# Designs tried in a protein design chat: miniprotein binders against q6w4x9r395to579. Part 161

Target 1, 185 residues: q6w4x9r395to579
Amino acid sequence: GHCSLEGGSFVTTFDARPYRFHGTCTYILLQSPQLPEDGALMAVYDKSGVSHSETSLVAVVYLSRQDKIVISQDEVVTNNGEAKWLPYKTRNITVFRQTSTHLQMATSFGLELVVQLRPIFQAYVTVGPQFRGQTRGLCGNFNGDTTDDFTTSMGIAEGTASLFVDSWRAGNCPAALERETDPCS
Key: E = the ipSAE of ESMFold2; O = the ipSAE of OpenDDE; V2 = 0.75 times the mean of E and O plus 0.25 times the DockQ between their complexes.

## First folded at step 14 (miniprotein)

Design ed2
Fold by ESMFold2-Fast, scan of step 14:
Structure ed2 (fold): chain B 185 residues (1-185), chain A 82 residues (1-82)
Amino acid sequence: as target 1 above (185 residues)
Amino acid sequence: STTRLRIEFRDISEEQAKKVEEIIRFEAEKSGVDVEFEYHDGRLTVEARGSPYAIDWFLYIVRIRLWWELEGVTIYVIKVES
């Protein structure tokens, strides 16, 4: 399945449900028992300009008991706080430059991340079939049913994106709703 | 049905303990989990109570936030009782 984070506010889930998201926090993008070492994929959003309705993706993070890989819009890759030259390889993960404007994180456990660096920082997540019905987070539950894609961290299916998104915050941040100037629906 | 969770931290500073408590209080309120803290002799003990689903998510997100935001903090004991 494929999930995308584009234009600083647009998300398309693994089940192909599109929604709009305005937030300034770190969010759980993907959590699954299929990820090793209690791993999670996270997305960091911040304000992009003087307008309170404009947000941007600033980093994507793969976090586990062993790894803290941060891929930044500044084209810096770190693991556990140390800058790494590409290609960077661990036992199960390789980060490399796929094109002049794209970095890729390939894994041995069925997760692939591609980030577009220019002209706008964007992320694309691919998961193998073993993740079907086994995912949680902003990318949805990957069960083939778009009607429950807004299932919160507490297992409640919501009709709108705002409560869904706020449930996946991984930080003591303001709710996304407080920063929006336009409705998402 | 309620689940009880005990988390113990050892060899943590007072500053680290305060940051851990902030994270845990925030996530507990968000998850509908009740928490109590005690700390003495470099030990912070957290007792949490909630539904099995809430405790499962609470423990996961607390560990993620500790790994993401703090250095030098290790969970020494985790006990879950239903």
Scores: ipSAE 0.693, ipTM 0.856, lowest interface PAE 1.0, mean pLDDT 86

Design ed20
Fold by ESMFold2-Fast, scan of step 14:
Structure ed20 (fold): chain B 185 residues (1-185), chain A 82 residues (1-82)
Amino acid sequence: as target 1 above (185 residues)
Amino acid sequence: STTRLRIEFRDISEEQAKKVEDIIRFEAEKSGVDVEFEYHDGRLTVEARGSPYAIEWFLYIVRIRLWWELEGVTIYVIKVES
């Protein structure tokens, strides 16, 4: 399955449900028992450099008991706080430059991440069939049904994106806003 | 049915204990979990109570946030009972 984080703050889930939000936080993008060492894929959103109040993806994180891999919009890759030269290889993960504008994180456990660095920071998540029905987070539950793609961290299916997104916060952060309710600030 | 969880943090400073407590309070409120704290002699003890589903998610997200935000802090799961 394929999940995308595009255009600053647009998300398309594994079951192809699109949504958008405004939020300044780290969010659980993907959690699954298929990820080794209690791992999670996370997305960091912060205010964009534009004059209007908007938020954009600024980093993607793979976090487990062993690894804290951060891929930043500044084209810096770190693991456990230390900058790494590409290609960077661990036992199960390789991070490398796929093109002049794209980085790729390939894994042995069925997860693949492609990050577009320019002209806008974007991320693309691919998971193998073993993840079907076994994912949680902003990318949805990958069960082939879009009607429950906004299932919160407490297992409640919501009709709107804001409560869904807020349940996946991984930080002491303010609640995310829907675009239509976002004040001009 | 309700699940009871006891976790400990050992050899942590009072400053680190306050940061851990802030994380746990936030996640407990979000998950509908009730928490009680005790800090004594470098040890923070947390008692948590909630539904089995809530406690499972609570423990997971607390671990993730500790790994993401704090250095040198280890969570010890002492007891899980329903």
Scores: ipSAE 0.736, ipTM 0.879, lowest interface PAE 0.9, mean pLDDT 87

Design ed21 (at its last look DockQ between E and O 0.61; V2 from the best seeds 0.00; counts 0 for: pae E 9.5 > 1.5, pTM E .794 < .8)
Fold by OpenDDE base, look of step 15:
Structure ed21 (fold): chain B 185 residues (1-185), chain A 82 residues (1-82)
Amino acid sequence: as target 1 above (185 residues)
Amino acid sequence: STTRLRIEFRDISEEQAKKVERIIRFEAEKSGVDVEFEYHDGRLTVEARGSPYAIEWFLYIVRIRLWWELEGVTIYVIKVES
């Protein structure tokens, strides 16, 4: 499954459901029992302009009971608050520079993350087939059905992205704004 | 079925406890979990009740929120299935 966070406010789920939102919070992208140590991938969005519609991804966070790996737009990589030199390797995670503009987080448990640093901070999440039907978060449930991708953290399927996105907030932030648009539009 | 969860925060200041309480209350409401709080002499105790699913999600999200907001805080969790 491939999930993408592009253009500052566009998300394409594992099931290829595109949607758009504007929020300035931390959101759970991916949670799954297939991730060890209660692992979760999160996205940090912040204001990129003066209007409410000017929001962008500013960091990606992998959080587990053991690690808190943050990849920020300024190319700083931290684990548990400490800056790390690349390539950085833990027990089952490696963060390294893939290209001049891309960082990659590789794991031994079927999660891959590619972060494009420039010109737009974007993220691409790949999970193995073992994750099918076992994912939660903004990246959807990876079950091949786009119609239920907007399932909230409480298991309620929503027709629009607003309540869906808000349900996956990892902070006390204002409600996200929604526009149902195709990222390719 | 109902699950009871106890979360203890030790060596926590009153100010921190207030912050934790706000966070937990917010997530509890979202999760349909009933919570009670007790703070005494640097210890915050949270009692949570709800369905097994609600409690699991509640605990999960609280860990994330507290990890983000209160990094370094030690959390003790006791979960009782019933």
Scores: ipSAE 0.021, ipTM 0.304, lowest interface PAE 6.7, mean pLDDT 89
Fold by ESMFold2, look of step 15:
Structure ed21 (fold): chain B 185 residues (1-185), chain A 82 residues (1-82)
Amino acid sequence: as target 1 above (185 residues)
Amino acid sequence: STTRLRIEFRDISEEQAKKVERIIRFEAEKSGVDVEFEYHDGRLTVEARGSPYAIEWFLYIVRIRLWWELEGVTIYVIKVES
């Protein structure tokens, strides 16, 4: 199964359902029991122009009980807050530079992530067949049926992308709070 | 059906407890979970009530938020009563 996050805030689900949204927060892309240690893949979107309706992907995060791997548009890869040189390997995850413009995260548990760094920051998620019918999040449920890919975090199928996407927000946009730092501090 | 849950944070300062409380209250509202807080002697106790589905999602999101936003949180204990 393939899920993509492309320029203009376009998403294509594992069941090939395309949609677009505009938002500035962190969202759950993929959650599955097939990901070890309560793993989840998340996407961070931020404002990309002068209008609130222009947003773009700025980072992809893999989070589990063991790892917090962040791949950001500035090409820095961190794990648990520490910058890492590539190739970077854990017991079950390897992050490496595939080309001058692409990074890849390969895993032993059937998740593969390819990140295009330039000219536009984009992400491509691939999962093995063991994930069929066992995914949740912005990438859909991978059950071969596009009619229920907009299933919210509460288990309700929605007809519009915006309600579906908002249900998968992982927070109240922490980056906005940090931008309110007192200039005198 | 209603699930009740108790979460405990130990050796946490009152100021840090307020930050944890703000995060948990925000996520509880989004998840449809009712929460109550008590802080005493370096211990923050959170009692949560909601449907089994809402409680499951609430715990998952709170773990992510605390881990993501509160670097260096040293210890806390979560107890689930079912």
Scores: ipSAE 0.011, ipTM 0.290, lowest interface PAE 9.5, mean pLDDT 76
Fold by ESMFold2-Fast, scan of step 14:
Structure ed21 (fold): chain B 185 residues (1-185), chain A 82 residues (1-82)
Amino acid sequence: as target 1 above (185 residues)
Amino acid sequence: STTRLRIEFRDISEEQAKKVERIIRFEAEKSGVDVEFEYHDGRLTVEARGSPYAIEWFLYIVRIRLWWELEGVTIYVIKVES
């Protein structure tokens, strides 16, 4: 299945449900028991300039008991806080430059991430069939049914994106709904 | 049904304990988990109570946030009861 983070703050889930949100936080993008060492894929959103959405993707993170891989919009790749030259290889993960404008993180456990660096920072997540029905996060549950794609971290299916997105915050951040009601935002 | 979780953090400063407590309070509120804290002699003890589903997610997200935001802090899971 495929999940995309595009145009600053647009998401399309593994079951092809599109949505947009406004919020500045780190979010759980993908969690699954299929990820080794209690791993998670996370997305960092921050404010951007007037020519983009108010909220924009600024980094994608793969975090586990062993790794803290950060791919930033400034084209820096770090693991556990240390900058890495590409190609960067571990036992199960390889990060490399796929094209002049794209980086790829390939894994041995059925997860692939492609990051577009220019002209707009965007991310594309691919997971193998072993992940079907076993994913949680902003990318949805990968069960073939779009009506429950807004399933929160508490297992509740919501009709709108705001409560769904807020449940996947991985930071002490204000709720996206509260930010959206601010007349200055 | 209700699950009880007891976790500890050891050899942490009072300042580190406050950072851990801030993370845990936020995640507990978001997950509908009730938490109680005790800090004594470099040890922070947390008692958490909630549904089995809520406690499973709570423990996972707390672990993820500690790995992401803090260094040198280890969770010791002391007891899980249902």
Scores: ipSAE 0.758, ipTM 0.890, lowest interface PAE 0.8, mean pLDDT 87
ESMFold2 (binder alone), look of step 15: mean pLDDT 80; pTM 0.793

Design ed22
Fold by ESMFold2-Fast, scan of step 14:
Structure ed22 (fold): chain B 185 residues (1-185), chain A 82 residues (1-82)
Amino acid sequence: as target 1 above (185 residues)
Amino acid sequence: STTRLRIEFRDISEEQAKKVEQIIRFEAEKSGVDVEFEYHDGRLTVEARGSPYAIEWFLYIVRIRLWWELEGVTIYVIKVES
């Protein structure tokens, strides 16, 4: 399955449900029993300077008991706070430059991340079939049914993206806004 | 049914304990989990009560936030009772 974070603040879930949100926090993008060492893929959003969005993706994070890999829109890759030269390899994870404008994180556990650095910071998440029906987070539950894609961290299916997104906050941040900034422009 | 979780943090300063309490209180309120805190001479003890689903998520998200936001803090899971 494929999940995308595009155009600053747009998300398409593994079950192909599109949505957008206006939040400035770190969010759980993907959690699954298939991730080793209680791992999580996370997305960091901050205020945007673009006219069509008030928030945008600024970093993607893979976090586990052993690793804190941060890929930033500033083209810096760190693990546990230390800058890394690419290609960067651990036992189960390799981060490398796929093209002049794209980085890839490949794993041994069925997760792949491609990050577009320029002209707009974007992320693309691919998971193997072993993840089907076993994912939680902004990318949805990967069960083949879009009607429950806004299932919160407490297992409740919501009708609004903002309540869904807020449930996946991994930080003490303000609630996400429901409305687009300046719809008259 | 109700699940009861007891966790500890050891050899932490009063300042670190305050930060841990802020994280735990925020996540407990969001998850519908009830929490109680005791701090004694470098040890913070937390008792949490909630549904099994809520306690599982609460423990997971607390671990994630501790790993993301704090250095030098280790969570010890002492007891899980259902």
Scores: ipSAE 0.694, ipTM 0.859, lowest interface PAE 1.0, mean pLDDT 86

Design ed23
Fold by ESMFold2-Fast, scan of step 14:
Structure ed23 (fold): chain B 185 residues (1-185), chain A 82 residues (1-82)
Amino acid sequence: as target 1 above (185 residues)
Amino acid sequence: STTRLRIEFRDISEEQAKKVEEIIRFEAEKSGVDVEFEYHDGRLTVEARGSPYGIEWFLYIVRIRLWWELEGVTIYVIKVES
């Protein structure tokens, strides 16, 4: 399945449900028993450099008991606080430059991440079929049903994105603002 | 039903203990978990009480946030009772 983080603050889940939110926090994108060593994929959102009322993706993080890999909009890759030259390889993870504007993180456990650095910082998450029905986080539950894609960290299916997004905060941050303005949605 | 969790942090400074407490209080509120703290001689003990689902998420997210935000802090799970 495929999940995308695009255009600053737009997300499309593994079950293809699109939504937008406005928040400045670190969020759990993906948690699954299929990730080794209690791993998680996370996204860091901060205020836009152009407008303080907008937020945008500024870093993507793979975090586990052994690794703290950060890929930032500054085009720096670190692991456990140390800057790494690409290609960078660990036992199960390789980070390399796919194109002049894209980095890829490939893993041995069925997770792939592609990060667009320019012109806009964006991320694309791909997971293998072993993850089906076993994911949670901003990318949804990957069960083939979009009606429960806003399942919170407490297992409650919400009708709107704001409570869903806030449940996946990984920081002492204020509540996110939902950016949907359509009165019919 | 109610699950009880006891966790400890060892050989931590008062500054580290305050950061840990801040993280735990925030995540406990989000998870519907009640927490009590005791700090003595470099040891922070946390007693947590909540639903089984709430305690499971609470323990996971606290662990993730500790790895993300703090260095040199280890969580010891002493007892889980349902």
Scores: ipSAE 0.684, ipTM 0.856, lowest interface PAE 1.1, mean pLDDT 86

Design ed24
Fold by ESMFold2-Fast, scan of step 14:
Structure ed24 (fold): chain B 185 residues (1-185), chain A 82 residues (1-82)
Amino acid sequence: as target 1 above (185 residues)
Amino acid sequence: STTRLRIEFRDISEEQAKKVEEIIRFEAEKSGVDVEFEYHDGRLTVEARGSPYSIEWFLYIVRIRLWWELEGVTIYVIKVES
C-alpha cells in the first residue's frame, strides 16, 4: 500500500482517502506491530509562511528504541542527533540518494520511504502486504475501507480530518500564543 | 477490568521530572488514564490506572514522546497488573 504527503498540506491514506492537513506538531504517520523495536514513522509539520496552506511538511522521522532518523527539508539526515553522510546503513535500514532531488529509506521490515527534497518537500510511504489491516496513524488503517480511515488513536471513527489529525499528535507543538491569526494572503 | 502500571525515572533532575510529568499528564488525559506522581531523591514514580487498551496505548505514546522530545531520560517499567 501507498500513502502520500504532497503539496505541503495534502495526505492520501493507504486506502486512497484524500484529506487536507491543518497542524503544526509532530504526528504519528504510521504505527504497526510490523515495525520492529516499538517503531513509528512520524511527520513534522510547521506553519507555511509562503503558501495558501497554513501548514507544510518539514521533516519525516523514523523513531524506535534504537534509531531516531530525521530527514529534513534542509536536506540533512541525522540519527540520534548526528549528521550522516549517504549512503547511511544500519542493520535493518539504509538511507540513500535515489536521484538528485529524492532520498530513499529502505528497510528490511517492509517499509519504504521516498522523500522529494525539491522543488517542494514531500513524502511517499510504501508498505508491504504484511501491513494490511495492521496500521494506525495519519496514513490510515489499510483495511480496504475508506469510511474508517479517520480512526483516532482512541479507536473512534471521525467524520472530519481535524479531530483525526489531532488525535495522532506526538509532541513538539508550539504554544497557541506563538501562532499568528492571519493566514497567508 | 482495570490495568495498573508503575513506571520509574531514575537519576533525573527536578526540571527533567517536570517535563516528564507534563508529557505524562497530557497523554493520560487524552487516553482516559488516571495518574499519580511521586518525586523523591532524583526518582520520579508514576502510578497509572486504566483499561488494558488505554494503558497499552498510553505506555507506547509516552515512550515515543520521551524518545522524541527528551535526552538522558530512561523509562523503567516496574509493574503491569490486570
Scores: ipSAE 0.626, ipTM 0.834, lowest interface PAE 1.3, mean pLDDT 84

Design ed25 (at its last look DockQ between E and O 0.56; V2 from the best seeds 0.00; counts 0 for: pae O 7.9 > 1.5)
Fold by ESMFold2-Fast, scan of step 14:
Structure ed25 (fold): chain B 185 residues (1-185), chain A 82 residues (1-82)
Amino acid sequence: as target 1 above (185 residues)
Amino acid sequence: STTRLRIEFRDISEEQAKKVEEIIRFEAEKSGVDVEFEYHDGRLTVEARGSPFAIEWFLYIVRIRLWWELEGVTIYVIKVES
């Protein structure tokens, strides 16, 4: 399955449900029992100068008991606070420059992340079939049904994005503001 | 049904204990979990009570936030009663 974080604060879930929000926080993007060592993929949003949004993606984080990999919009990759030259390889994870404008994090456990650095910082998450029905976070539950993609951290299916997004906060942050999925409408 | 969770943090400063409490209070409120704190001699003890589903998520998200936001803080799970 594929999940995308694009154009500032647009998200498309693994079940292809689009939504948008306005928020400044670190959010759980993907959690699953399929991730080793209690791992999580997280997305950091902060204020931006982008015309279509006042907040935008500024970093993507893979965090586990062993690793704290941060890929930032400043084109810096760190693990556990230490800057790394690419390609950077651990036992199960490799981070490398795929193109002049894209970084890739490949893993042995069925998770792939591609980050666009320029012209706008964006992220694309791919997960293997073992993740089906076993994901939580901003990317949805990957169960093939879009009507429950806004299932919160407490297992409640919401009709709107704002309560859904707020449940995935990984920070003492203010509540997110809901924004239209099509800003031209 | 109700699950009770007891966790400890050891050899932490008052500053670290305050930060841990802020994280735990925020996550407890968000998850519908009731929490009580006791800090004594470098040890912070937390008693948490909620549904099994809420306690599972609470423990997970607290652990993730500690790894993300704090250095040198280890969570010890002392007891889980369902």
Scores: ipSAE 0.750, ipTM 0.884, lowest interface PAE 0.9, mean pLDDT 87
Fold by ESMFold2, look of step 15:
Structure ed25 (fold): chain B 185 residues (1-185), chain A 82 residues (1-82)
Amino acid sequence: as target 1 above (185 residues)
Amino acid sequence: STTRLRIEFRDISEEQAKKVEEIIRFEAEKSGVDVEFEYHDGRLTVEARGSPFAIEWFLYIVRIRLWWELEGVTIYVIKVES
């Protein structure tokens, strides 16, 4: 399964459902029992441009009991707050420069993350088939049915992206604004 | 059904404990989780109760908030009973 986070705060779920949102928060992108040590993949969005309603991806975080790996817009990779030279390895995770503009995080548990650093900070998440029906978060539930991909953190299917995204907020932050106009990113 | 979660913070000051409690109370209220605190000799113990889904969400939200907002704070998960 493939999930993408692209410029203009566009998301495409594991079941290929596209949506867009505008929020300034850390969101749970992917949570699954297949991720070891209570792991989760998070996406950090912040204000972009001069409009307070526009947001963009500024970091991707892998959090577990052992590690807090942050891949940020400034091209710095940290683990537990400490900057790391690439390639960087932990027990189950390897982070390396895939190309001059892309970083990759490969894991032994079926998660792969590719981050485009330039020209726009974007992220691409791939999970193995063992994740089918076992994911939660902004990337959806990976069950082959797009009608319930907007399932909230309380288990309720929503009809709008903004309510769904707000339910996956991590931390005390403003609710995402629903977009009534289509700004170019 | 009800899940019970016990977590603990060790070697933290009274000031750090108050900040941790504030964050946990806020996220517990938002997540529909009932919490009780006890601080003694540098150890903060938190007992949390809620649905399995609410407890799962609560623990992950708390980890994120504490990670971004506080330094030198480590969560120890002591018990999870459903």
Scores: ipSAE 0.017, ipTM 0.434, lowest interface PAE 5.5, mean pLDDT 80
Fold by OpenDDE base, look of step 15:
Structure ed25 (fold): chain B 185 residues (1-185), chain A 82 residues (1-82)
Amino acid sequence: as target 1 above (185 residues)
Amino acid sequence: STTRLRIEFRDISEEQAKKVEEIIRFEAEKSGVDVEFEYHDGRLTVEARGSPFAIEWFLYIVRIRLWWELEGVTIYVIKVES
């Protein structure tokens, strides 16, 4: 499954459902029992301009009981708040520079993350087939059905992205603005 | 069935406790979990009640949320299934 965060406010789920939102919070992208140590992948969005519609991804966070790995737009990688040199390796996670503009987080448990640093901070999440039907968060549920991708944290399928996105907030932030549109538009 | 969860925060300031309470109340409401709070002399105790699923999800989200807020605070979690 491939999930993408592009263009500052566009998301394409594992099931290839595109949607758009504007929020300035931390959101759970991916949670799954297949992730060890209660692991979760999160996205940090912040204001990129003066209008409410000017929001962008500013960091990606992998959080588990053991690690808090943050990849920020300024190319700083931290674990548990401590800056790390690349390549950085934990027990089952490796963060390294893939290209001059891309960082990669590789794992031993079927999660891959590629972060594009420039010109736009973007993220690409890949999960193995073992994750099918076992994912939650903004990246959807990876079950091949786009109609239920907007399932909230409480298991309620929403018709629009607004309540869906808000349900996956990892902070007390304002409600996200919603517009369902093709990321390529 | 219902699960009772107790979370104890030690070495927590009153200000931190207020913030934690705010976060927990918010997530509890979202999760359909009933919560009660008690703060006394650097210790915050949270009692949570709900379905097993609700409690597990609640705890998971609270852990994530509080990771950003609680530096230097020790957290104890006790789960009681009933």
Scores: ipSAE 0.016, ipTM 0.253, lowest interface PAE 7.9, mean pLDDT 88
ESMFold2 (binder alone), look of step 15: mean pLDDT 83; pTM 0.820

Design ed27
Fold by ESMFold2-Fast, scan of step 14:
Structure ed27 (fold): chain B 185 residues (1-185), chain A 82 residues (1-82)
Amino acid sequence: as target 1 above (185 residues)
Amino acid sequence: STTRLRIEFRDISEEQAKKVEEIIRFEAEKSGVDVEFEYHDGRLTVEARGSPMAIEWFLYIVRIRLWWELEGVTIYVIKVES
């Protein structure tokens, strides 16, 4: 399955449900028992634009008991706070420059991440079939049904993206902004 | 049903304990978990109570946030009772 984080704050889940949100926080992108060492893929969002509470992706993080890999929009890759030269290889993870504008993180456990650095910072997550029905986070539950893709961290299916997104915060951050009722304001 | 979780942190400073408490209070409120704290001599003890599903998510997200935000802090899980 494929999940994308594009155009600043647009997300398409593994079951192909599109949504947008406005929030400044680190969010759980993907958690699964299929990830080793209690790992998680996370996305960091911060404010962008001059008005209307726009936010954009600024970093993607793979975090586990052993690794804290950060790929930032500044084109810096760190693990456990130390900058790394590419290609960077651990036992189960390799980070390398796929093209002049893209980095790739390949893993031995069925997770693949491609990050577009330029012209806009974006991320693409691919998971193998073993993850089907075994995922949670911003990328959805990968169960083949889009109607429950806004299932929160507490197992509640929401009709709006903001409550869904807020449940996946990994930070002492403000709640995502309420949807604008007047698009001219 | 109600699950109880007791977490102990050892060899942490007052500054680290304050940050751990901030993280745990935020996640407890978000997960519908009740928490109580005790700090003494470099040891922080947290008692959490909630549904089994709430405690499972709470423990997971607390671990993730501690790994992401704090260095030199180790969790010693003393007891989980359902």
Scores: ipSAE 0.681, ipTM 0.852, lowest interface PAE 1.1, mean pLDDT 85

Design ed28
Fold by ESMFold2-Fast, scan of step 14:
Structure ed28 (fold): chain B 185 residues (1-185), chain A 82 residues (1-82)
Amino acid sequence: as target 1 above (185 residues)
Amino acid sequence: STTRLRIEFRDISEEQAKKVEEIIRFEAEKSGVDVEFEYHDGRLTVEARGSAYAIEWFLYIVRIRLWWELEGVTIYVIKVES
């Protein structure tokens, strides 16, 4: 399954449900028992330059008991606060430059992340079939049913994105404002 | 039935304990978990009560936030009762 974070504030879940939100926080993008050592993939959003109500992706984080890998829009990769030269390899994770504008994080546990650095910072998450029905976070539950893609951290399926997004905050941050996506626009 | 979780932090400063309490209070409110705190002699004890699902998520998200936001803080989970 594929999940995307595009255009600064647009998200498409693993079950292909698109939505948009306006929030400035760190959010749980993906949590699953399939991630080793209580791991999580997280997304950091901050205000954009066009309007203070607009937000954009500024970093993607893979966090576990062993690793705190941060890939930021300024093209710096760190692990546990230390800058790393690419390719960077651990036992289960490799971060490398896939193209002049894209970084990739490959793992041994069925998670892949591709980050577009320029012209707009964006992220693309791919998970293997072992994750089906076992994900939670902004990328949805990956169960093949889009009607419950807005399942909150409390296990409640919401009809709107705002409560869903706010339940996945990983910071003492203000509530996000919902904005509906229009696929024709 | 209510699930109970006791978390202990050791060798934690008053400044670190305040930050931990702020994180825990925020996550407890968001998850529908009730929390009580005791700080004594460098030890912070947290008692949390809620549904099994809420306690599982609460413990997970608290661990993630502490790893993300704080350094030098160790969690000791001393008891889960349901």
Scores: ipSAE 0.636, ipTM 0.851, lowest interface PAE 1.4, mean pLDDT 86

